# VH-VL binders against q08179r182to404: the designs that were tried, part 15

Target 1, 223 residues: q08179r182to404
Amino acid sequence: KLIEIRKKTSEFLHETLEESNLITYNTIENAEKKQKFLNFFRKLYSAKEGKIMTFQHDEISAIAQMFKNDSVLDNLSRPQLAAMSKFMSLRPFGNDNMLRYQIRSKLKDIMNDDKTIDYEGVESLSQEELYQACVSRGMKAYGVSKEDLVDNLKVWLELRLRQKIPSVLMVLSSTFTFGGLPKENYSKAFSPLAEKKETKSKYDDLLDLYYDGILQVLSSIPD
Short names: E, the ipSAE of ESMFold2; O, the ipSAE of OpenDDE; V2, 0.75 times the mean of E and O plus 0.25 times the DockQ between their complexes.

## First folded at step 4 (VH-VL; framework fv_prolgolimab)

Design b39 (at its last look DockQ between E and O 0.44; V2 from the best seeds 0.00; counts 0 for: pae E 6.2 > 2)
Fold by ESMFold2-Fast, scan of step 4:
Structure b39 (fold): chain C 223 residues (1-223), chain A 120 residues (1-120), chain B 106 residues (1-106)
Amino acid sequence: as target 1 above (223 residues)
Amino acid sequence: QVQLVQSGGGLVQPGGSLRLSCAASGFTFSDYWMYWVRQVPGKGLEWVSAISDSGGSTYYADSVKGRFAISRVNAKNTMYLQMNSLRAEDTAVYYCAKEGWDSYGYFDYWGQGTLVTVSS
Amino acid sequence: QPVLTQPLSVSVALGQTARITCGGNNIGSKSVHWYQQKPGQAPVLVIYDDSDRPSGIPERFSGSNSGNTATLTISRAQAGDEADYYCQVWDSSTYVFGTGTKLTVL
């Protein structure tokens, strides 16, 4: 069952993610970007030391944008690549480079579909098309209403096309939807801060969930 | 590595037709959106048309809608631009271009360009 | 369709820093890409997604984008950098190019 496969692979990825060097500070060439990176991770480390911190969506996006898909994929271990492949409904074959190629090809398929959906409008899709689009992006879709599937796709397109968040980080973030919370350490005392709205829509709730997932991926970086 | 080789330009009178071709190699052609961009000699770049990876979706600049038709044959790694009802203002160098891998809406490789001249 | 405005020309002395601007309403909310075009040649991508460089492009090329202005910066300018430069954005319904800037290296 797809749900069970996704849950199992998500739990493995959550457990092992902090052992990965997803980006190296020394690869950031722009001095202004280096300063933003340092300030963000100082804030994260302060939260891990017990301070209560809040993270705005725009600051999370700014840091996430610094990660390149190939850099992240190059720094994932073979078991992590295999888990990601299975999460994306691929059958892992071959060596590390073949796994990276398979994941790259699948991500590019999704990116092409993102662009077509954005051009035509999310609301032009049938129930069956919406369901398949959400499933292929690692979203929960079984038993989800058409209106909620539309909101899920709109959030995905906002983060991918407009916020330019790397697709590999989006996939890693989606694993938090299936894997549950880490088995340890609520000593990480950060609080992702949703934008203050008098009336909060399901779209806003989903947007917060995706940013929370991205923040969790970023917070898994040690040091 | 990546190559885009163009053909099919030339001189045509107003109201005439031409078909441009763009042959791709060095990448998995069926995985990428493809584009046509034109440039009037001595002027700037103007987007003309886009085609999705499968060929199932096509898009056009307002200036060419109803007159130009973009298509592709993935089995041949080739993209085409059929140009009908040509006008003097369509005189330009036409470039085919490929979308980048890891992001959206930019052109990472370009063909050499094909001159189309529309005059009597 | 948005309009992207560039200066017609920019001059830079050999070894100095050139800055080419691309003006557009709220352009900082878009991803800006930059192309170099030498006479008689096809354009070449030099910067994508505001500030990322393709493989093969020297680190002397950098980009930024905020508010209403995106900027291509070419440090330690070389004679071979002399070319026309175009900014470009994707706006979900179309692809918009800037008016173009001729860079002269003195």
Scores: ipSAE 0.487, ipTM 0.801, lowest interface PAE 2.9, mean pLDDT 84
Fold by ESMFold2, look of step 5:
Structure b39 (fold): chain C 223 residues (1-223), chain A 120 residues (1-120), chain B 106 residues (1-106)
Amino acid sequence: as target 1 above (223 residues)
Amino acid sequence: QVQLVQSGGGLVQPGGSLRLSCAASGFTFSDYWMYWVRQVPGKGLEWVSAISDSGGSTYYADSVKGRFAISRVNAKNTMYLQMNSLRAEDTAVYYCAKEGWDSYGYFDYWGQGTLVTVSS
Amino acid sequence: QPVLTQPLSVSVALGQTARITCGGNNIGSKSVHWYQQKPGQAPVLVIYDDSDRPSGIPERFSGSNSGNTATLTISRAQAGDEADYYCQVWDSSTYVFGTGTKLTVL
């Protein structure tokens, strides 16, 4: 069953991700970006008052954009690449380089599909098309209402197309939103605009959830 | 090295037709959306048309809908713009453009431009 | 569709800093891209996603975007920077270009 495969691969990735060096400070080309990176991770690792550190969506997006797809993929071990492939409903085959190619090719296909969906409108998709679009992106889709599938896909499009979150990071964050956030979470995302609303929509809650997933991936990176 | 080499422009009378081509090299053409953008000499840029990576989806600016047809042949690394029912207002330099490598919403490489002149 | 308003021209002394603005309602919520176009040439991307530089663009080109205004900044202006500059956004299935700014380096 797809759900069981995803739970197992998510658990494996969660347990092993902090052992990976996904980026180094010196590979960041821009001095402004280096400072943002440093400030963000100092804040992330300086939890002292026992309060969950809170981050705005914009600051999370700015840091996430630094994690380029190829750099992240190059720093994953073959077992991690295989787990990621299985999570994405791919058949892992070959060595590390072949797995990276297979994942990269799937992510390109999803990105082009994202553009098409955005042009034509999420609401224009049939129930089956919505289901397949959500499943291919690592989202829970079985037993989910059509309205919720629409909101999930809209959040994905916002993050991928407008916020420019790298595709690999999006999939890794899906393992946390699919499998649940860890109980020892010291970080939380928020949006000042969403917090000003008298009532938050399901879309706003879902956007917070996905940003929490991204934040969890970033929190898993070694100091 | 990414290159977009254009051909097929020229002088045509109102109501006539032209076909522009854009030959691509230096990247995996079939992975990317491609675009046409035009510019009246001495004036600003206007997006004209877009085509998806497979060619399965096409999009047009309102000013050219129903008259222009974008297409591609991925085996030849070539995109085309069929321009029918041409008007004097279509006189411009036409550029083909490639969408960015890993992102969306901008044009990272442009062809050299092809002048289309529509005049009686 | 939305209009991105740019000043018609901007002048800057050699070695000084030029700033070219791109005005649009709530443009700070969109990713803004910038192109340089010299006479008789195709546009060249100089800034994407508000502030990122493509390979080969010197660090003296920078960008910012907030509120209703995006700005392209060119430090230590050189004679070779004389060109037309266009901002651009993607907005709901359409690509919108700014009105264009002619930069003159004195």
Scores: ipSAE 0.139, ipTM 0.670, lowest interface PAE 6.2, mean pLDDT 83
Fold by OpenDDE, look of step 5:
Structure b39 (fold): chain C 223 residues (1-223), chain A 120 residues (1-120), chain B 106 residues (1-106)
Amino acid sequence: as target 1 above (223 residues)
Amino acid sequence: QVQLVQSGGGLVQPGGSLRLSCAASGFTFSDYWMYWVRQVPGKGLEWVSAISDSGGSTYYADSVKGRFAISRVNAKNTMYLQMNSLRAEDTAVYYCAKEGWDSYGYFDYWGQGTLVTVSS
Amino acid sequence: QPVLTQPLSVSVALGQTARITCGGNNIGSKSVHWYQQKPGQAPVLVIYDDSDRPSGIPERFSGSNSGNTATLTISRAQAGDEADYYCQVWDSSTYVFGTGTKLTVL
């Protein structure tokens, strides 16, 4: 029975991968990336079935990097679009295409802003600038100290610019992390493994939270 | 197909000025940061300048700050480098470059290069 | 500014594997990119984000990055692979290139 379930799951994932426009394939021949993708989601599905599964940050990052903003946006549900709009301080009105357009525009702004901030340094920003930067990215900013805002933004930039996580996934992650989207019950069944550090900083904790959020986003991808 | 076609450059005396142009095609120009990188003949590559997608932010290497000005006209799909107060050490092949797709920190396409020679 | 150190030259026999290193302090924590430059031509991106390969670049080209060393690997070297190779990173508001390596195919 388990073998049959695995086979069915594997077949389903293969079909989904082949038909999905969510993933950018460099080459049809990139069997390794495909296998990595399949393995990841098999693990994820196992977690959904109640198995306790752990994911390393590099595993999550590797899979996240396979997604593109436009492809993800094109496949988001209305609730997801609405949630993103809300978190990005957009008015969630209009049809899905309108929402996608607005979100895409805002994401572009954030992406450009990320580069600017990265050039100038997060520490160079004023309190107000930090606040706005965090708010625009769906982060909790109200009542948060300057130090925490700086850390939040640094983590964002690390994931976005260094780990190359797509901005759309980052914003969605923020929605999960900061309460914009409901967490599924199975979210307890999987967690990212933090790098074994003797002493965890606030920065590290936040990094872990974002990876949790990214994992949640990836888990929410329709079968 | 992405294309970056450069023009300008040439021979100039120390203290002189030159303007380089980079015409872009094959992609949405206004969506990408653009860059200048130079190479002294027989030597390595050196980043010179960066400009944001809208042109609102510009950045320069210390070696050219105050002397060079990067700009762009998105409606014309063209980027420029105004080089003033040129020095002998500015002699190089100058390349325009495009930022990577949906990524940051690398250059995925390059222009053909333009030679700038500063000599008395 | 960070310094990226590359060997001045690397030689490889035709059909063999060439490895070009790029050294830097904690370079493994950075994204390393690689460019190929043939004489009289503009650089061409061959590897980005440590190990990703742009479209059109042969699978013979691969990259890795860990610790203090990034490596560009060119398997089954061809005569056409003879070129200068540069590693590159973004660091602290600056784009830093390696010193460059001349690859000779024998």
Scores: ipSAE 0.287, ipTM 0.727, lowest interface PAE 2.3, mean pLDDT 87
ESMFold2 (binder alone), look of step 5: mean pLDDT 92; pTM 0.943

Design b4
Fold by ESMFold2-Fast, scan of step 4:
Structure b4 (fold): chain C 223 residues (1-223), chain A 119 residues (1-119), chain B 106 residues (1-106)
Amino acid sequence: as target 1 above (223 residues)
Amino acid sequence: QVQLVQSGGGLVQPGGSLRLSCAASGFTFSDYWMYWVRQVPGKGLEWVSAIDDSGGSTYYADSVKGRFAISRVNAKNTMYLQMNSLRAEDTAVYYCAKEGYSYGYFDYWGQGTLVTVSS
Amino acid sequence: QPVLTQPLSVSVALGQTARITCGGNNIGSKSVHWYQQKPGQAPVLVIYDDSDRPSGIPERFSGSNSGNTATLTISRAQAGDEADYYCQVWDSSTYVFGTGTKLTVL
């Protein structure tokens, strides 16, 4: 059931994110950050127009870091908030502000859990604990091996705690992996960030997948 | 306005105990991790301990593990550091500090409490 | 315990630019934070997440972080900028502070 719910809510969020202003350019604090933001979206919109562009992980992280959970949630519509709640295994209820509070509270719980898991080590978790941690973060967990659950959680912790990517963007990015392949024009526009290597690890594959998901969320923002 | 007000500290003999307190105001205390950081007079900063938002998980630097206990009472907006089996090298100014907006840094600090361990 | 390496002291002329470095292996992959500490006072956060300023910190303070070196830059230095400066990172199981740099404004 969860898989079906996540697939449907992912498809809805994927199709409707373009209707949302997830960040207001004028709220970006640093002059240097404003310039990076402008350069990145100029490059991104060129890619959407059919030019082949290469995006480095560090440049995606730098832009993603400019987003704040509260700002993103404030700019999501009621149906989008309800879809995000369902994706996160929450029962949506109340008005828009109540939904934002519920999502914010859940993201705060996940962030605090992230710190605890990271400090104690992912390998310290039991199979059931690993499963629940991955499920709570919007990851595919049913039928996934323990080794793959560990790698998924390690990638999440790297992006959340070290790359400082907002949890709301991580959750929205996960919806692209449940919604199937990106739209044809996005697939054609984006160059792979890393070439396939003989010895490339599962961790590296998952890292690329998460960055691709983040890039897809960012590409949904109107120019 | 965020405030962290510290109390406790003082002079104690080696092997003795002290409890430090940090009273928080101006933010939702139960939403943030809290920390203790110390500084030997004239020297640099050293992390001592961390406690999660609920108080269910606690962490310690190797130098104090087994001797110090961090705790918090969210209903009182207060955090504590119970220091047992004190050693001369524990002599320092102890700061309580609040977790920043994102993980891994300290956005507000208490005024500091001097702990002197001497015979 | 491993420490982040900072110069013991840096001098800058009034109105000029001061640069304080923080050296650590692959520090560019970590988030670096900077604190200012004046004599007898608690530390004050001046830069977080490599380059972000807390409210109330002047734009003269900026940060960068790449490779093995993070840098705190203080442009148009003022007498009130005299202080000890510490860089800091989270390093898996601990919070690591730099060795500290005393900034003197001449």
Scores: ipSAE 0.006, ipTM 0.537, lowest interface PAE 12.2, mean pLDDT 81

Design b40 (at its last look DockQ between E and O 0.75; V2 from the best seeds 0.00; counts 0 for: pae E 4.2 > 2)
Fold by OpenDDE, look of step 4:
Structure b40 (fold): chain C 223 residues (1-223), chain A 119 residues (1-119), chain B 106 residues (1-106)
Amino acid sequence: as target 1 above (223 residues)
Amino acid sequence: QVQLVQSGGGLVQPGGSLRLSCAASGFTFSDYWMYWVRQVPGKGLEWVSAISDSGGSTYYADSVKGRFAISRVNAKNTMYLQMNSLRAEDTAVYYCAKEGYSYGYFDYWGQGTLVTVSS
Amino acid sequence: QPVLTQPLSVSVALGQTARITCGGNNIGDKSVHWYQQKPGQAPVLVIYDDSDRPSGIPERFSGSNSGNTATLTISRAQAGDEADYYCQVWDSSTYVFGTGTKLTVL
């Protein structure tokens, strides 16, 4: 019943994300970036107030890039650290520093693994390798076809390596993307707007879901 | 504060071998991928090789595959390029380079080492 | 393998704005990086990820990337800006450099 465990963990994490400041943004030296940051969160707050707001992928990426793994980890509460650890298939034992260390170490591993996979190609991986790669990144992997695993991992690599989304945000996003929660549990106030393509693929759908997850994570940042 | 100091290189005959070294300081060497990039004098830049942070993964340009070997000793903060079966077309200034904070570029470079392959 | 095309040379008057282009098919979908290389020296990163500037690089340097062209812009050109400039991308498990542009400051 791994799916149920993932759902429960995801639900718990979602609840905790709403209650605490999980993300500390980098010191923004550029005035333009600061303005972009402020505009984005103003838009998010408007969405929380019930206004229908749409977000472009590039807009989400730009803001996400302003966060660092270490800063985010340093601001996670114990329940959040534990939940994240569990989602990453880590043992949530020890004090907060130990949990952070374990998560940081795991993030480092997957960051390097992402590069390796990118060099070698996702299609070169065996099903077992794909499975492990997805699991380590908090993705649903059990019962998923090889084709879908490939697509999932490609989306991950796009966001991590191309769009430069921090891995900590990606893992947290995975909880939204692959948590299997009912759509009603997601804030309908946030509507990511996918780039308009004449033909949408499964890959594109996954990309949209991930961006939605990232947006949910970013929305958890307190005023 | 980041420094990449290169050594080795020189003149060698075709078919000969050379070993280049790159000593790193000012950053946690073992956390970063490292690279070799070469430049024919008066010409552009060409990527040669890449090595992962742990050294477990290595990659090469097609032009040097089977002839060059990249390695690293993290305990010594040093990266190497073993060049075998050298050809005239391998004549270039070779640079070691550090991976940037994000993926896909080089943020710091060594001073370069001239390798001349000539009969 | 993608080809990145740069003008062979660009001239700019002192204090004026120089623009160096890097052309490639759908290069706007990639992250473009720029290096400055002065004679007898190693390349120096001046722009990464299209428009980000490393610490120590003057604000006069800026980058943009869209469509089929990336552009390095050097405002208020100084004599010290005279150098070769290379664009670079990561693509399909390889690093690709532009042909390089010699910038002359008049």
Scores: ipSAE 0.809, ipTM 0.925, lowest interface PAE 0.7, mean pLDDT 90
Fold by ESMFold2-Fast, scan of step 4:
Structure b40 (fold): chain C 223 residues (1-223), chain A 119 residues (1-119), chain B 106 residues (1-106)
Amino acid sequence: as target 1 above (223 residues)
Amino acid sequence: QVQLVQSGGGLVQPGGSLRLSCAASGFTFSDYWMYWVRQVPGKGLEWVSAISDSGGSTYYADSVKGRFAISRVNAKNTMYLQMNSLRAEDTAVYYCAKEGYSYGYFDYWGQGTLVTVSS
Amino acid sequence: QPVLTQPLSVSVALGQTARITCGGNNIGDKSVHWYQQKPGQAPVLVIYDDSDRPSGIPERFSGSNSGNTATLTISRAQAGDEADYYCQVWDSSTYVFGTGTKLTVL
């Protein structure tokens, strides 16, 4: 049931994110950050028009870091807030501000939990604790091996704690991995003739997948 | 307006005990991790202890582990530091501090409480 | 236990730019936060997450962090900027502070 709910809400969010201004250029106060923001989105829009482009993890992180949870939530519509709430296994109710409060509260819980897990080590979690941690972060967990759950949680912590990616963008990026575009469609959009046949570790493959998800969220922002 | 008001502190003999208090207002106390940071007069800052938003997880610097106990009562918007088996090197100004919006830093600090351990 | 190296003191002329460094192995991979402390007062957060300013901190305060060095930059220095400045990182279960830098505005 959870899988069905998450797939449905993911599809809805993907279709509607382009209708939301998740960040405005004028919100970015630092002149250096503004220039990086403009250059990144020019490159991203060129890729969306079919030009061959590649994105480095560092450049994705630099742009993602400019987003704040509250600012993103303030720019989501009620249906989008309800979908995000359902995706995170919350019972949506009340007006827009109550939905934002519920989501903000859940994101704060996840952030506090991220810190605790990283301090104690992912490997210290019991099977049930590991499952619940992954589920609460929007990860696929049912039928997933313990080793894969550990790897997914380690990648989440790397992006959240070391790369400083806002948790709201992490959750939104998870919607693209849950019911998102097939990998071949993503490849066609950003590297239509490129070949990515290098053999990587499982951790590196997951890291690439999460960065791809973040790119999808960022590519949904209107001009 | 966020405010952290500290109380407790004073002079105590080596081996003695003291309890510090930090009363919070201006934010939803139960949503934030809280910390104790100390500073020996004329020296730098040293992290002492951390407590999770629910009070279910506590952490300590190696120098105080086993001797200090951090706690909180969310219903009273108050955090405590119980200091036992005090040593001369524990002499410092103790600050309570609140976690920021993201994690790993201290966005608001209390006024500080001097603890002097001397015979 | 990682060590965050700061210069003991930095002097800057009124209206000029002060730069305070915080050195640590791969510090660019960590989030660096900066605190200002005036004599007899509690520390005040002036920069968090490498380069973000809290509400109420003027734009002349900025931060950067790459490689092995984080830098707090104070442009158009004012007499009121005289203080001790501390960098700080979270490092795998502990909070590490730099040794502090005394800023003097001449």
Scores: ipSAE 0.000, ipTM 0.484, lowest interface PAE 13.9, mean pLDDT 81
Fold by ESMFold2, look of step 4:
Structure b40 (fold): chain C 223 residues (1-223), chain A 119 residues (1-119), chain B 106 residues (1-106)
Amino acid sequence: as target 1 above (223 residues)
Amino acid sequence: QVQLVQSGGGLVQPGGSLRLSCAASGFTFSDYWMYWVRQVPGKGLEWVSAISDSGGSTYYADSVKGRFAISRVNAKNTMYLQMNSLRAEDTAVYYCAKEGYSYGYFDYWGQGTLVTVSS
Amino acid sequence: QPVLTQPLSVSVALGQTARITCGGNNIGDKSVHWYQQKPGQAPVLVIYDDSDRPSGIPERFSGSNSGNTATLTISRAQAGDEADYYCQVWDSSTYVFGTGTKLTVL
């Protein structure tokens, strides 16, 4: 069953992410971005020490954009690559390079589909198309109304296309969000916040959930 | 060195047809979405059309839907714009443009091709 | 259709700082890109994703975006900066360009 596979693979990835160097500080493009990286992780470090910290969506996005798909995939172990492949409903086969190729190819297909959906409008998709789009992206789709599938996909498009969150981070964050985030934030030490005055909507709640997933991935980074 | 070289412009009568070409080099053409953007001389820029990297999806501004057809032949590294039922308001310099590193902008532009629709 | 409003013209003294604005409802929620176009030439990308510079664009070009206004800033203006400048966003199913600003370097 897809749900059980995703549970097992997400648990494995959550337990092992801190072992991987998903980003190398010295490879960050320039001094301004390096300073943003340092400031963000010092703030995150404070949160891990028990202080309650709040992160704006644009702060999270700026850091997430520093990650590169190829660099992240090159630094994942074979068991992690296999788990990620299985989470994405791929059949892992071959050596590490073949697994990376399979994942890269799937991510490219999803990105092209994202652009197509954005041009045509999420509302134009049938229920089956919405379901397949959400499932292929590792999002919660089973037992979800058509209206909620639309909102889930709109949040994905916002994060991937406008906020430019790298595809690899989107998939990793999906491991935290596919079954609903735990009642408490991963540690209660940090949370995302909408930057503008709130009018509560389901879309805004979902956006916050997905940013929390990104924070969970970022909080798993060693060093 | 990324380069987009355009051809195919000219003078045409209202109701006529014209085909623009955009030849690409210096990048893997088949990996990128491609675009047409036009500019009336002395005026601003207007998006016209987009085509996916495989050519499987095409999109158009409302002002040209049903009259223009974008296409590409990846084996030739070339994109085309077939313009039919041309009107005076289609008179413009037409640019081809390449998808940027991230979504939503154009990092390289062709040199532009003037299309004039006049009796 | 959405409109990105820019001033028709901006003048700046040589060596001074120019600011070109791009106004739109909640434009701070969008990624804003900027193009420079010299007479008779194709546009050239100078800023993308609000504030990022492509390779070859000097540091004196910078951008910001919040609320209803995005701003292109050109510090230490040079004669070669004299051009038309356009902002641009992707807005759902269409690309929207600003109305354009002619920058004159005095």
Scores: ipSAE 0.379, ipTM 0.758, lowest interface PAE 4.2, mean pLDDT 85
ESMFold2 (binder alone), look of step 4: mean pLDDT 92; pTM 0.941

Design b41
Fold by ESMFold2-Fast, scan of step 4:
Structure b41 (fold): chain C 223 residues (1-223), chain A 119 residues (1-119), chain B 106 residues (1-106)
Amino acid sequence: as target 1 above (223 residues)
Amino acid sequence: QVQLVQSGGGLVQPGGSLRLSCAASGFTFSDYWMYWVRQVPGKGLEWVSAISDSGGSTYYADSVKGRFAISRVNAKNTMYLQMNSLRAEDTAVYYCAKEGYSYGYFDYWGQGTLVTVSS
Amino acid sequence: QPVLTQPLSVSVALGQTARITCGGNNIGSDSVHWYQQKPGQAPVLVIYDDSDRPSGIPERFSGSNSGNTATLTISRAQAGDEADYYCQVWDSSTYVFGTGTKLTVL
């Protein structure tokens, strides 16, 4: 089953992302951005050491925007590329460069589809189109109501088109929906299972979930 | 219900050519990747070739690249393996196989056809 | 291309449990599939995606996969289980079959 494939590949990616250098400090072009990057990861590592830290959405977005799809893919190992391909319903065939090309091509197709859906409106999609759009983006869709699928797709479009979050990070964050979080994440102040005291809409809750997923991907980067 | 029926095997001399056929029924042929797998008598299984559901992408094991050509005609529910420049080491039973519901495994196999490259 | 290593042969007494291993570097991250082949016959899928059974395969057949080893387990072995067994994975460059294991019952 596709769900079982996604569960296995997401578990593998979760366990191995900590071994990958998804971005190097020296690839960040601007000195001001380098300092923001360092400050963010110092804060993130402090949270891993048991200090209680909070992360604003704007802060997460600013750091996530520094990542480029090609740079992330260049730093993933062959087994990680194969796992990501399987998660995205691609057949992982060929050498490393072919795998990277196939993933990039798929991400570009999704981006073009994002623009079309955003222009026409999420509410214009048929139930079948909506389901397939969510599935193709790595979202949990089986047994999910139409209203919830609409909300999920709207959050995706907000993060991709307006917040300019790289699609590769969006896909990697989606793996936390299927594989569960590593045990060490429970020791962090920003754990996704931490209770929220604020009253929020369902859309806001989904937005928080996606930002938490992005934060988990970023927290997998070595010191 | 699902059936893969093979034909086209036989005895050929080194350097000769053969075309194998695999006729499919009982499923929507155009929705599935199809494969050829061979087995030298008394030895293990070796993947030979793969073709995408549309026929637009083809893949080959290093041992057969440049000599074998996989193709399919979805309107006829049939897949082919054109084998050229045959060598003694190509002697094997050739199986066609259908991809399973999830990716990367072979849920139904043809009966196999023997290809003997000799004399 | 990686090699999937299986024992050449495994013997099991009638009614006992047989275990056939498939070794490969980090094979636990792959989906492992298992095929049964009797003399003169085409292979038959007995386990897919590590542990799932196709319709018609008895519950005596089960699978597991973790770390560097996948295992096919055949409980309450019967004479009709005597066959060659192959593991298989879908690798990024190829479809890889194991070296094969001959299972002998009694």
Scores: ipSAE 0.000, ipTM 0.465, lowest interface PAE 13.9, mean pLDDT 80

